# Miniprotein binders against q9f7q9: the designs that were tried, part 25

Target 1, 364 residues: q9f7q9
Amino acid sequence: MSKKIYIGAMTGTSHDAIDISFLSIGTKIHLEYFHSIKFPKSLRLKVKKLIENNESSLSDLGTINKEIGFLFSKSINEAIGFSKIKKSSIECVAISGQTIRHEINKRFPFSMQIGDPNIVAKETGLLVVSDFRNMHIALGGEGAPLVPEFHNQLFYKARNPRIILNIGGISNYSFVKNRNDIWGTDVGPGNAILDAYCSDFLQIPFDKNGAIAAKGKVDHIELGRLLQNNFFKRKCPKSTGKELFNIKILSKKFLKKKAEDILCTLVEFSAKSIINSIHKNGHNNCDIVICGGGAHNKYLVKRISEMASNDIVLSSDLGHDVFAIESMAFAWMGYKRVSNEALIVQTSSKNVKGLLGSITKSKL
Below, E stands for the ipSAE of ESMFold2; O stands for the ipSAE of OpenDDE; V2 stands for 0.75 times the mean of E and O plus 0.25 times the DockQ between their complexes.

## First folded at step 11 (miniprotein)

Design s6 (at its last look DockQ between E and O 0.81; V2 from the best seeds 0.69)
Fold by ESMFold2-Fast, scan of step 11:
Formats: structure tokens, sequence, C-alpha cells
Structure s6 (fold): chain B 364 residues (1-364), chain A 81 residues (1-81)
């Protein structure tokens, strides 16, 4: 019997890449192969426009959905071609899609990921698992974060409750205390506004190590205004997205300040959002494991450490690289779906179990 | 005019070092605006990049060699001649 492989393909937020993890799953989860490819700049700009605008044509939406489907297909096929892994050993590919909307606080909540799974199934010849978030919502969940149960699989340790803090575009954390209990929440911005400011105003992709932010001063007036957002008043578990936390949340007056002060303030906004959420939920005495691209913003990590009373380590110190965890999570969720094993969905009242993800096949 | 391809292979027995190289490679690729493929397989990290010119391919390869030297990894560079 050849080892069974499960693929997760995810659009990265930090470095604008498609990250592809190949997992084997037995008594332990093993990352067998990792592949990362640049997200084309022209397509990235089209996606950004869909996320930031209140109106978009259905024709544009349909077209970009197909373009993202082909991008996933190309990336997955290249990854398989470069790997030493036989295609016949691959059980499925789970795709994140590209989120363009996430709207939960309404009568008909929804989350919208684009990247046509029919194209991916046709072009790769693989069983595709997609659309994890809308079943999560249908079962009474928030559609995000999806990683808490996977974090439990990787990071559970008896008698050592942990916070697994993922600093992506949006920051989220999992509280890992018991094997059979999962809990996670979005907490607010991660690097999304920081990176958008760098791209839009400084013509750089991000603030390397937070070096520009480290030279600035916090604008406490703007920080106070930002922290009063209604999202921070909602009870956990809760979710959010770039439709809320983007450059448009910033005041016009604040945007006239020097770059160092703007970035310093945005780092403080992310750090305080994270620590305030941890304290509000009563998790302030738990060890913190940091993952996601924001783990490489040394100034942000420093500010979190200065505000926290907790021991802080990076997930890489525990054998799991900060960039790999999210694409590994999708591979694992694909594995759960094709195994017909339910995932735990957190609701406002009781956790429920459900089969998350839609299966698409092009052929028998 | 054809694109110039480079393949850079890093090798180390320290997995943390391999992922630090991953980070440095992606930072450099984003600064230069190049389309890259970055692979981690066993003890190796492999970078493929299409560069607009031979001069730019050589510059990219030289920067990747400096990353290897800084982080203590073995490096092999293959540039289209």
Amino acid sequence: as target 1 above (364 residues)
Amino acid sequence: MGDKSIKVTFETDDKKTLWEIYYEVWELAEEMGYDVIVIIDGNELVVYVEAPSEEEAEKFAKELEEIAKKLGAKVEVKVEE
C-alpha cells in the first residue's frame, strides 16, 4: 500500500502566494511536501477591488471566479509535477478559495469564496473539496475560524492549556485545553491594514520586521477610535474579514501623518486587539504559540510580548512552520471530508458536528 | 527574447533554518517583483524563478547565495547560460 496523500491549497495573505501542503495522516500528521507559487499581481488587484468595493458586476465576479479556479489548477498541477509523489496516491485536494465577502451579523449570513472547483477537478483530475465555510454557517457557526480543531490536533498537551495565535490578515486564536473540546475566535486585524498601507502608500509589499513602525509614535486618538469598532463589542466566538478591516477604516486626517506613525499605530491596533480579546475571554494566564505570517513582524511580536503576561513561543519552535499551518489545515479538513468524519462547529449555544466541504469530481 | 530561468537548491539538516530561508527568499522575491516557485522537500528548499534578463537572474542568484551563507545552508545555483 502506498502512503495516502491529502493536498491543501490556500491563498496566502502575507506574501500573496498559493501555498500547497501535501499531508500524510496516520497516528501523526506529517507534512510530506510543501509548494508555494506567486499569486499574479494583476489577478491580486482584481480580487482587492472585489473586496474593497460595495458594488461589483456579476460578470466580473463570474470571470474572476474562473480565473482563480485556473490559478489553483495550475499551482496544484505544478506542485504535483515537481513532487516525488505519485498522483495515484493522492486522495483529494482541498481548496480554500479566495474570500471576497464574509457577512455574519444579518438575517441571512453568508461567506463567499471564489475559485471554481469544477475547473480545479477538470484540470487536475482529482477529487476536490471546497466551500467549508457555508456549511459551518448553515449549522449555526460563524464560518471562521476553521483552524481550531486542527490546532487541537497539532498542539494539545496534557495539563498545559495553550493559545494558538494565528496572525494572518485577520488575527484569530484557538484555546487548546482538552482533546475533545475546541474553541476559537477571530480577534480583529492582523497584517491586512498594515500591508494595504505599505502597498498603497509606500509601494512596498509589507514593513519588513516592522522596522518602519518601530521608528514611529502611536496616535492614541486614532487608536482609541479604531478600538471602539462594534466588532470588538461582540461576544466570542466571532468572525470578521477584510471587508471590515481594510484601509477605508482609517480616518483621512490620520492618513496625512508620517508613515512611521501610521504603521506604529496599526501595529499597536493589532497587538491591543489580540491582548484585549485574550483578557476579555479569561485566557490571560495561558502559554501563547504564535503562527501565521505576522510571526515574522518582529516589532509586532515584541509589542504583543510586552503587553502579555504569558510565555510566548513561535509554532516553528514546536516543529510546525508559521506559514505551513493554514494550508495543512485545509489538507486535514479535506481528509476529514473524504473520510466522512464530522468536524466540530462552534455555535452561540452548543457545539454541533457536521460534514464540512463540498465534493466535486470531473469523472469516475 | 526568452525568459532566463534560475534554480537554486538549499540543503540543511536543520528544519528551522530551511524555513528561515523560505522567509528570506519570499521577502527578496516580493522586493524584486519576480514570479517564483519555492519548494520544501525533505532537507532541501528549491527556488525556481523566471527573470527578465540574464543580469537579473545572476543578481537574484547572488542574493540567494548570500542568504545561504548567512544561515549556514549548503547552496547550489543553476543559471541559464
Scores: ipSAE 0.687, ipTM 0.892, lowest interface PAE 1.1, mean pLDDT 87
Fold by ESMFold2, look of step 12:
Structure s6 (fold): chain B 364 residues (1-364), chain A 81 residues (1-81)
Amino acid sequence: as target 1 above (364 residues)
Amino acid sequence: MGDKSIKVTFETDDKKTLWEIYYEVWELAEEMGYDVIVIIDGNELVVYVEAPSEEEAEKFAKELEEIAKKLGAKVEVKVEE
């Protein structure tokens, strides 16, 4: 009998890709196959506009939602074909969708991911698990980050607390201390504004190793203004998205400065957002394990290390795959959902348990 | 002129090296503007690249071979139509 396989598919954090992990889950979790495929540039630009624009056509939103659904479907089917893993051994596919809004600190909080799961279910013929964030919100959580319990699963060690810092477009961290409970929060920008500036103003995809930023000088006036954002005043747990941390928050006067100084200031903004949160929450007495695409921005990591009172390590030094963790987390959450096992939802008061993820089938 | 497909296979039993290759491959693909598929399966990392011409595909493959030499991985390049 073949292993039972759980697929997690998500948009990548640093490569404009869809990352797809195939897990087997028994006495331990194994990554059986990993497949990463480029997110088409034209569709990426449509998504960027949806995130950054104040208003969008409902018809455009509906159409792009279908396009993303087909993209996930095509990518998943391709991965299955290349893997030679029997489709009959696949129990489910969990999809992240593509986040376009995440608005929590309000009367009716919500998170919006596009990528129609009905299309994915029809085109793959598989049971689809999606929309993990809105049940998280309904149970009193922030809807993000979703990874803290998976971080516990991978990184928990008795009497050895750890910080797992994920630097994506938005940075988040987990404080891994308790086997049976979780703690996590979004902290602020990671790469989102840096990459958008490079793309929009320099016509390059990103600042490799932070080399341009490293030549600049911090604009302390703009940095101070950026750090006054109300998000940083909220108590943890908290969450945010690229709709808050994008090019539009930068002043016109600041954008006239040299590229080196702009990028230098934005690196400092991300680094201070991260370290201020860790220190404010009293999590200074443990290692910081860095993962996510931002771990490869050498200048950003240098600034974090210089500000931290914590020791810095890479997740690879602990034997865990740096780039696969998030897609693996979705596969694992899919496994939990189809097994009818609850996940822990962190709230501002008592943590609760609930079934995260909506199930979509095209047939019995 | 149609796109040219090249398959490059890296092999190493060092998992850290495979993920370092993964990073280098994607960074190169973004710099050159090529569409790639990157697969990790056991001790292998496989890259499929489609480039605008055979010359561009060969240039990309040569860069991948340099990555293999720098990181100490075995590499095999196959040109496919």
Scores: ipSAE 0.645, ipTM 0.891, lowest interface PAE 1.3, mean pLDDT 87
Fold by OpenDDE base, look of step 12:
Structure s6 (fold): chain B 364 residues (1-364), chain A 81 residues (1-81)
Amino acid sequence: as target 1 above (364 residues)
Amino acid sequence: MGDKSIKVTFETDDKKTLWEIYYEVWELAEEMGYDVIVIIDGNELVVYVEAPSEEEAEKFAKELEEIAKKLGAKVEVKVEE
């Protein structure tokens, strides 16, 4: 029998890419093919503007939703073409869409992912699964993180509790202790503020290996101020976004410091946010598996390692790529949805189960 | 994709090395501002790059060859017309 393939496609990873994973799902989850394409600069700028500004015209929002839908469609069709995987073997495409808002601390909590699944379904001719976050919210979750159950499926080891730490623009982690108890939370900043500082002030995309940061000194005044953010006072599980953790939270006084001191302080802010979250939740004394693009910031990883009493490994050391895990999680969530299998949703009171994601089909 | 693309294929039996190449390719592409497609299929990593000139494309390919040498992977560079 031909392997059944589930595609996961996502944007907003640690790098400015669209990541597309092709999974086979049997006794094991296997990445059959991975395709990553650079996010078009022109469209990236439009998305950046939507994220940074709370105001947009309905016309602009409608237009960009279609543009992102076409971008997903094109990217997925290209990936299928390069993969040599027969389209008839593909059961579904799960898309993250592009997050432009994540507002859960409201009377009417919502998460907004753009990218029209109807375009994706029509252009690919595949069943599309989308809008995972809003069903997670409707079930009493915060719409993030979505990956804890997938992390459990991928990284569970009997008698070996693990933290699966994703360091993207935002850091999140899953606590993988047993098959039945799913736990995960957003932690705080990842690399988003670091990369934004590099881009906006240094005209470089990022601090390679954290080499600039490694030369700096921590501004303990600014670090102390940043760590007082009300987000850190919230109980886990909790979610956040780049709307809370961006360059605008930095003081004007701090931004006058040397670049090395700024980056050093921001690395320390990410590292301390992670360690403080682990400690606050009582998840000490277990392996930390790091994934996401922040895993390549050697100085950030070093600072986490120096603050942790835990063994640290990269997800790559366990045979799972640092970058593919999130798009793989979408593919797996797509599988769960088309199989009518409920996912665990962490709520403020108890875990619940429900079907996550909307199905869009253009044809039978 | 513009009229001149370079295809660079890396081959290694070590999956860890493939993902290290993936990272180094993305870093390089971000530094140079190039649009890239990076593919991982089995033991191969394939990079398609669109560079604004042939000279810049060749420079990118040379940097990728240095990455391959550093990480102990096989590399093949093809110019696709």
Scores: ipSAE 0.658, ipTM 0.875, lowest interface PAE 0.5, mean pLDDT 91
ESMFold2 (binder alone), look of step 12: mean pLDDT 76; pTM 0.691

Design s60
Fold by ESMFold2-Fast, scan of step 11:
Structure s60 (fold): chain B 364 residues (1-364), chain A 115 residues (1-115)
Amino acid sequence: as target 1 above (364 residues)
Amino acid sequence: MSIVVLFETDDKKTLFEIYWEVWELAEEMGYDVIVDIDGNELVVYVEAPSEEEAEKFAKELEEIAKKLGAKVEVKVEEGDPEELEEIAEELERYAREGDPETLRRLALYFEWLSE
């Protein structure tokens, strides 16, 4: 309330919710309020079909884009109401949108998020910042991860280098050693394949605490096959998405195994992708801070800890809700955009600076 | 051609040293390898263009084990081909027994398998 407020609204698949963070930004970044709102089941099913189908009608795309816009609007307005933060102190809302495609390895790379910012601007009356990924791509970046610079701002500590590991549907990490040295990469799958298997085969949204996986045995043949994917051979920084890490990468023979063994193998796949990336990049022996929905998968966290040569803590142990970090990052990026301050874009050759995000407003 | 090499030692520091030497060797040779640490065991999975190349790499890994005092075991693993007809029959049986939501998910799974 005492400072200008920046809102970030993020949709994630790991807990079927829209996460909304309210930040004040001065000498330090402060999370003033955090709110999660359930994603309606009917709309989630429409989004899932859109993501999984190789072909969808343009009419369906247009309609769902508007429905997601209204969902963001409703969620943001409800969060403002619950926050007791005065609306006049809010400078902007930055929205992640719902990613339906992320295709970087092609002649015309693109990333597609839906959630019409015009609807959000009209319904909230706020200045909206959206579409951070396509300018990132235009400047020579991979469109993801967007969080490394925010992780640097939030977690930098002199003489204490850290790895900030976000386990969402896709796992990514930031290496935080020097305040002005921004580095991060996607590493591979997080919860995406685990959750898809649970939803599609077990009638549950996810494996709570990794309890099912913990009863199984790793299929080392399938694990070896999965880890040979060309994505893992690419040098960092790199990006990926659900177009690659989805149920279809699993072999037909492997899918005949019992659920415990499948989930155990998929946990190992995520854990190995993470640890192998950290080691290959020479970032061993640094503390690991885990955030994102995967932090609640106790078996996954256990496996990462057993493989790591690093000390591991959750972001919640440092005072930051594991679900809030990504929506906080969007709030901070909204702040940067409305302040006309450039963000750092990692490319294959060197970092460049650019203004990320498109501004939409319904009134003067 | 696929081959699995297992290393065993009670000394975790030795497993990490083997891990790094294996990774360096694989990078030098341009091989795709997967390395897994499971308790007191380190598992190395190799995908090589030929059986001769896989065998040569396995022998190099055996040398690393001897140098660092770990036990080593080599396994050659081959899977049976996936039988589409068998899977289709199983899914049709589940479709007859499942509830409406299960039937919907199995239909998507069947559609995926046919691609």
Scores: ipSAE 0.000, ipTM 0.111, lowest interface PAE 21.3, mean pLDDT 79

Design s61
Fold by ESMFold2-Fast, scan of step 11:
Structure s61 (fold): chain B 364 residues (1-364), chain A 100 residues (1-100)
Amino acid sequence: as target 1 above (364 residues)
Amino acid sequence: MGDKSIVVLFETDDKKTLFEIYWEVWELAEEMGYDVIVIIDGNELVVIVEAPSEEEAEKFAKELEEIAKKLGAKVIVKVLGDSDPEELRKLMEELLKEYE
């Protein structure tokens, strides 16, 4: 029996890594192999500078786009080499690219991912699928989240409506009630501001288990100010990114407080943003399945649980790797694109169908 | 120069424990400035870490063993080698085959 394999390669927001999932797809989606490799620190610093700065050189942008393309290529080839999977069985590789901008609330909305697919196609010899977000935007969508249809495929259960809550740098959730009804939205910050504070002020990558935050007290004045952001007044489905939710959103007075109090307040900000969105959308009588790196922050999960009227489980409790789901989603979207099967795009008025992703190949 | 790689195989009946080890390994590698590759295959997690010396690689391996014991997983095997990707791939294949 020959299995066709679809690869998804994603730069995660939960850790400095490239996550690579190998899927076989039939009556069920099966994760055949998962490979994760550390994102080089020198290149990560260049990416961080692009994300945090309002101005960047076009020359720097072009150069880093090629460097990310080579990083994806090397990582994918390494994963294939380490796997027992024959290269000839691989139908495509879908790449997320590295998001540097996502700006939807403007006259000409756009999303920008870097990682040149031409380099990936040449270096791997595989058909590459990339740039899922810009067609989504062109069709009237928000460009994000892209995972709701995949969540529906993976987590649907008859007579048991579920919220699939992904806590990455940005939090998003999918509402899974009917097999083919696709609905999802970004809700606001996840770990992005928490991790930026830890990196920039404490010289640690993140607050392990939320242990520092758990010792602090909420600054209710700063929390109230943060929750008044115009993003939270927009109707769902909606999207956002790190260009909005980053360290610069915090007041200078707040940044003078103890680290414990700052992190406690930022956990509360993420938790309240999540629960307020669920309540506002009328989804408060559903089980919540948590995935993404935020599932590792035990204090954040505790605060969400305390605010929720819902039963909460981790995706790992259901047999799914909290880190693999997003790269699996990209593999699945690659499968849809090469199969010429449309994905559902949520718009402000009605759902439409479209072919998402651009195909690049270096040979016939 | 003279970088040494360590390959560590973890086994547990609980996938949730593998995910916790995955995160602990990533945090420790970031703190120490080491390059790391993590592979999850069924109930097994393979960690490949590049360290600047054999002594540092052995110290890192001991810290991984302590993490595994606290989380209820067992370190099945560890191997020290030179940082040649082809050699490391062969060592990993040999390890996975042996403990199937």
Scores: ipSAE 0.385, ipTM 0.735, lowest interface PAE 2.7, mean pLDDT 84

Design s62
Fold by ESMFold2-Fast, scan of step 11:
Structure s62 (fold): chain B 364 residues (1-364), chain A 98 residues (1-98)
Amino acid sequence: as target 1 above (364 residues)
Amino acid sequence: MGDKSIVVLFVTDDKKTLFEIYWEVWELAEEMGYDVIVIIDGNELVVYVEAPSEEEAEKFAKELEEIAKKLGATVIVKVLPGLSEEELRRLLEELLEE
């Protein structure tokens, strides 16, 4: 009997990529194969318009939902074709979809990911698991972050409490102390505002190593204003998105400053919101493991380290790739769903258990 | 307009080094506006990129070699000669079907 393989496919938040992880799961979780492919720029621009506009046509939404479904399908089939893994050993593919809305603070909270799983199931011939966030919300959760239980599986170590800090577009962290205590929260901005400023004002995709930011000075007035956002006053666990943390949060006066000072201030905003959250939640003096694309912003990592009383390492120093963890988490959640094993959902009152993810298949 | 060329990079190293190369390759591809496929399989990294010309392919190949060398890795870079767009697509599809 061959190893059973579980695939996770995720749109990268740190780069314009579709990241695909192939996991085997036994006593340990093993990353057997990793495949990354470019997210097409034309389709990315269509997605950006959906995210930025409060009003969109249903026809555009329906069409782009199908286009993203085909993109996931093509990327997954390509990954399988390049891999040495037999298709018959694949139990499922779990897809993140592309988030276009995440609205929790309302009477009917919801999260919307597009990428039609029917297309993925038909084109790949695999069992597809999708839509993890809406069941999480239905059970009383925030729909995000989804990674805390996976972080617990991957990073738990007896008598060594850890903070697993994911710096994507939005920063989130998991507190890993006990095997059965699942806890995580969104913190605030990660790279989203930094990358948006670079793209919109400097015509570069991001600030490599934080080199531009490192030359600047913090605008403490703007930083103070940004840190007073109502999101930071909410009790954890909580979630947020690019709908809140985007370029429009910045003052017009601040945007007239030199690029080095703007980026320096935005690095400080991300670093300070992270450290403030950790301290306010009482998770002081625990090791911090950094993952996500923000791990490659050396200046951001330096600023976090300088503010922290904690020892800091990268997830790569512990044998786990900073970019692979999120797609691995989806593969693992797919595994849990097809195994009919419940995931732990954090709520405002108590943790509950639920089966997260919708199953789609095109054939017996 | 010249025929497109394919750059293929092969690297064998520890997984941490491979993912550092992955990031540098991704940054370079974004800067150049190239479509790229990056694969990590055990202790091997493979990069496939379609470049708009043989000259651009050679330039990209040279920069990939320098990235791998800076990170202490041994690399093999191959530039496949100018094929028509249809021939390049067929070759990539054949490799995918393998």
Scores: ipSAE 0.452, ipTM 0.732, lowest interface PAE 2.4, mean pLDDT 84

Design s7
Fold by ESMFold2-Fast, scan of step 11:
Structure s7 (fold): chain B 364 residues (1-364), chain A 81 residues (1-81)
Amino acid sequence: as target 1 above (364 residues)
Amino acid sequence: MGDKSIKVTFETDDKKTLAEIYWEVWELAEEMGYDVIVIIDGNELVVYVEAPSEEEAEKFAKELEEIAKKLGAKVEVKVEE
């Protein structure tokens, strides 16, 4: 009997790419294949304008929604072709879409992803699952994070409580102790401010291995100021984004310092934000598993390790590619949706269960 | 005019090395302005590269071979038919 395959396709912000994971799900979750391609530069620029501008025309939005749908379709079809996996074994593809708005701090919260699922269903011939975040919000959640339940499925181990730390633009972690208890929170900055500084001031995409930061010295005055942000005083679980953690939070005086000192301070800001959150939540005696792009910032990982009393490993040490985890989560959520199995939604009061994701298909 | 395509396969039994190669490939592709497709399958990482010419594709392949040597992985380069 051939295994059933579930595909997850997501937009990766750290590499401006589409990441595609192929999962088989039995007694264990297996990553059968991983594929990653970059966005065309012209389309990425159009998306950036939608994200950064307060106003855009509805015609532009509709057009770009179709263009992103075709990009997902092409990427998925190419991945299937290279995978050597028979198309007939594929049960669904779950797509993240490209987030252009996420507005939670209001009476009528919403999240908007583009990438027309009708185009994806027609061009791939597959059943498509999309729009996980708006049902999450409707059920009383914040639309994010979606990953904690998948982390629980992938990393749960009896009598071995774990922290699954995702270092993306924003850092977030899942606390994995009991199979039935789903808990995750954003903690603060990950790579977003580091990468923005590198792009805006050094004309490089990021600080590879944290090599520049490793040569510098921490500005303890600026670090203390940054750590006083009201976000850090909020009770977990909580969420945040690049609307808060961006280059504009840095003082003009600090930006006059050497690049090495600035990056060293920003690494310390991310590392201290992470460890302080873990301590405040009482999770300081748990093993830490690191995933996401920040796992490759060796200096950041070193600083986290030096501040933590616990064993730290990368998800790759446990057999799970640090770049694949998020697209794997979408594949798994697609599996849950087509299986009519509810996902757990964290709310401000208690966890609830619901079916997340909208189904689109072009044929019976 | 069409782009020239090459396939580069890295092999290592060290998953940390494979992840490092994945990172280095994306950085190099961004620096050079090339479109790449990167595939991880078990102990192999496969890179498909589209470049404006055969000569530029070959130059990029040589840079990828240097990454493999630096990180201790095996590497094989094939020109797509």
Scores: ipSAE 0.000, ipTM 0.157, lowest interface PAE 20.0, mean pLDDT 83

Design s8
Fold by ESMFold2-Fast, scan of step 11:
Structure s8 (fold): chain B 364 residues (1-364), chain A 81 residues (1-81)
Amino acid sequence: as target 1 above (364 residues)
Amino acid sequence: MGDKSIKVTFETDDKKTLHEIYWEVWELAEEMGYDVIVIIDGNELVVYVEAPSEEEAEKFAKELEEIAKKLGAKVEVKVEE
């Protein structure tokens, strides 16, 4: 009757969807309902152009911000309708927004997500929580990854340290050893460049199971060049985005190679970025739990396994709702914000506590 | 006449199987360029597909039935308008 529901809505980095999780939170976290809706192709192409181009008109940015806001609104309302959950039981909707920029290594670091929360609040009639990353940055954090504390809630097991490796467009991992020791970092590219190459050059959405990449040969010259990126020299915890890791970083000479060799090299780039980060941070002698869309690229998983000294486990083998984890994390962060409970923010010196997320309401 | 809706329901007690079905459904939808809604409720995964024609929707549903057979899940197909 009085069960409180928290909704998290995010644009999928692993597939073209809006993922929506409905959580109840009591003695433990329960996923009450999960809903996934196709992201419109025309709007996705507009977003892709914003991400890949360093310059855009302010008018285009403002317009697309509103369009994404309506997309979230429509998707959330549709999910509520299908769920048969009473709207009155919903405490908030936390939205990820669509990240178009994430620039941390500069004088005034910032992160930019679009999807106007005013439109979402008006169209749904719900309290909206948004913009988690800029407060994280203001408090001295990197703005990403946001999931480590939620991973700790979900995956902690006494005397069983784990790496929770999320392979989305960008790869990130959480090191889960103690409930009070929250630690996570972005490591570099995941599927973003692989999928962009497939879409732009092969007219396919992705390399199913890494079958094309598996037939190719690594271009060690291009791989070495790609691994020299200044991002990899930064101290962890650190963050990055598709504005850095996209198709434009590839050399023209490399793009003339056969598709199998290009995809093979890009798989190697992602796998080496992941394993190098884990080794550099001294995180060994524990299982690597893989989640996110990259878990379905069998060749990528094979390459990670071959490079790792760790045992590889898929999160599905542990019985967790891996398809819903990131949207569940947003729902949980929304719950924390409306409860006035602080989240842990990792900084370069020490962890701090802060209230993450901006609240928007259309009604009292 | 117009877009046709097909509802495909997968049922399994194995959470891992449900996750594998979720990924296979999205891969197939992306490959074919179809609009889908995917819902998970307890031990069920429900797919609603909107395709340009009834014939295309039925082909997609048949592919989903093959996924269920491959992964050992129960499947039910219902045509809805």
Scores: ipSAE 0.390, ipTM 0.782, lowest interface PAE 2.2, mean pLDDT 86

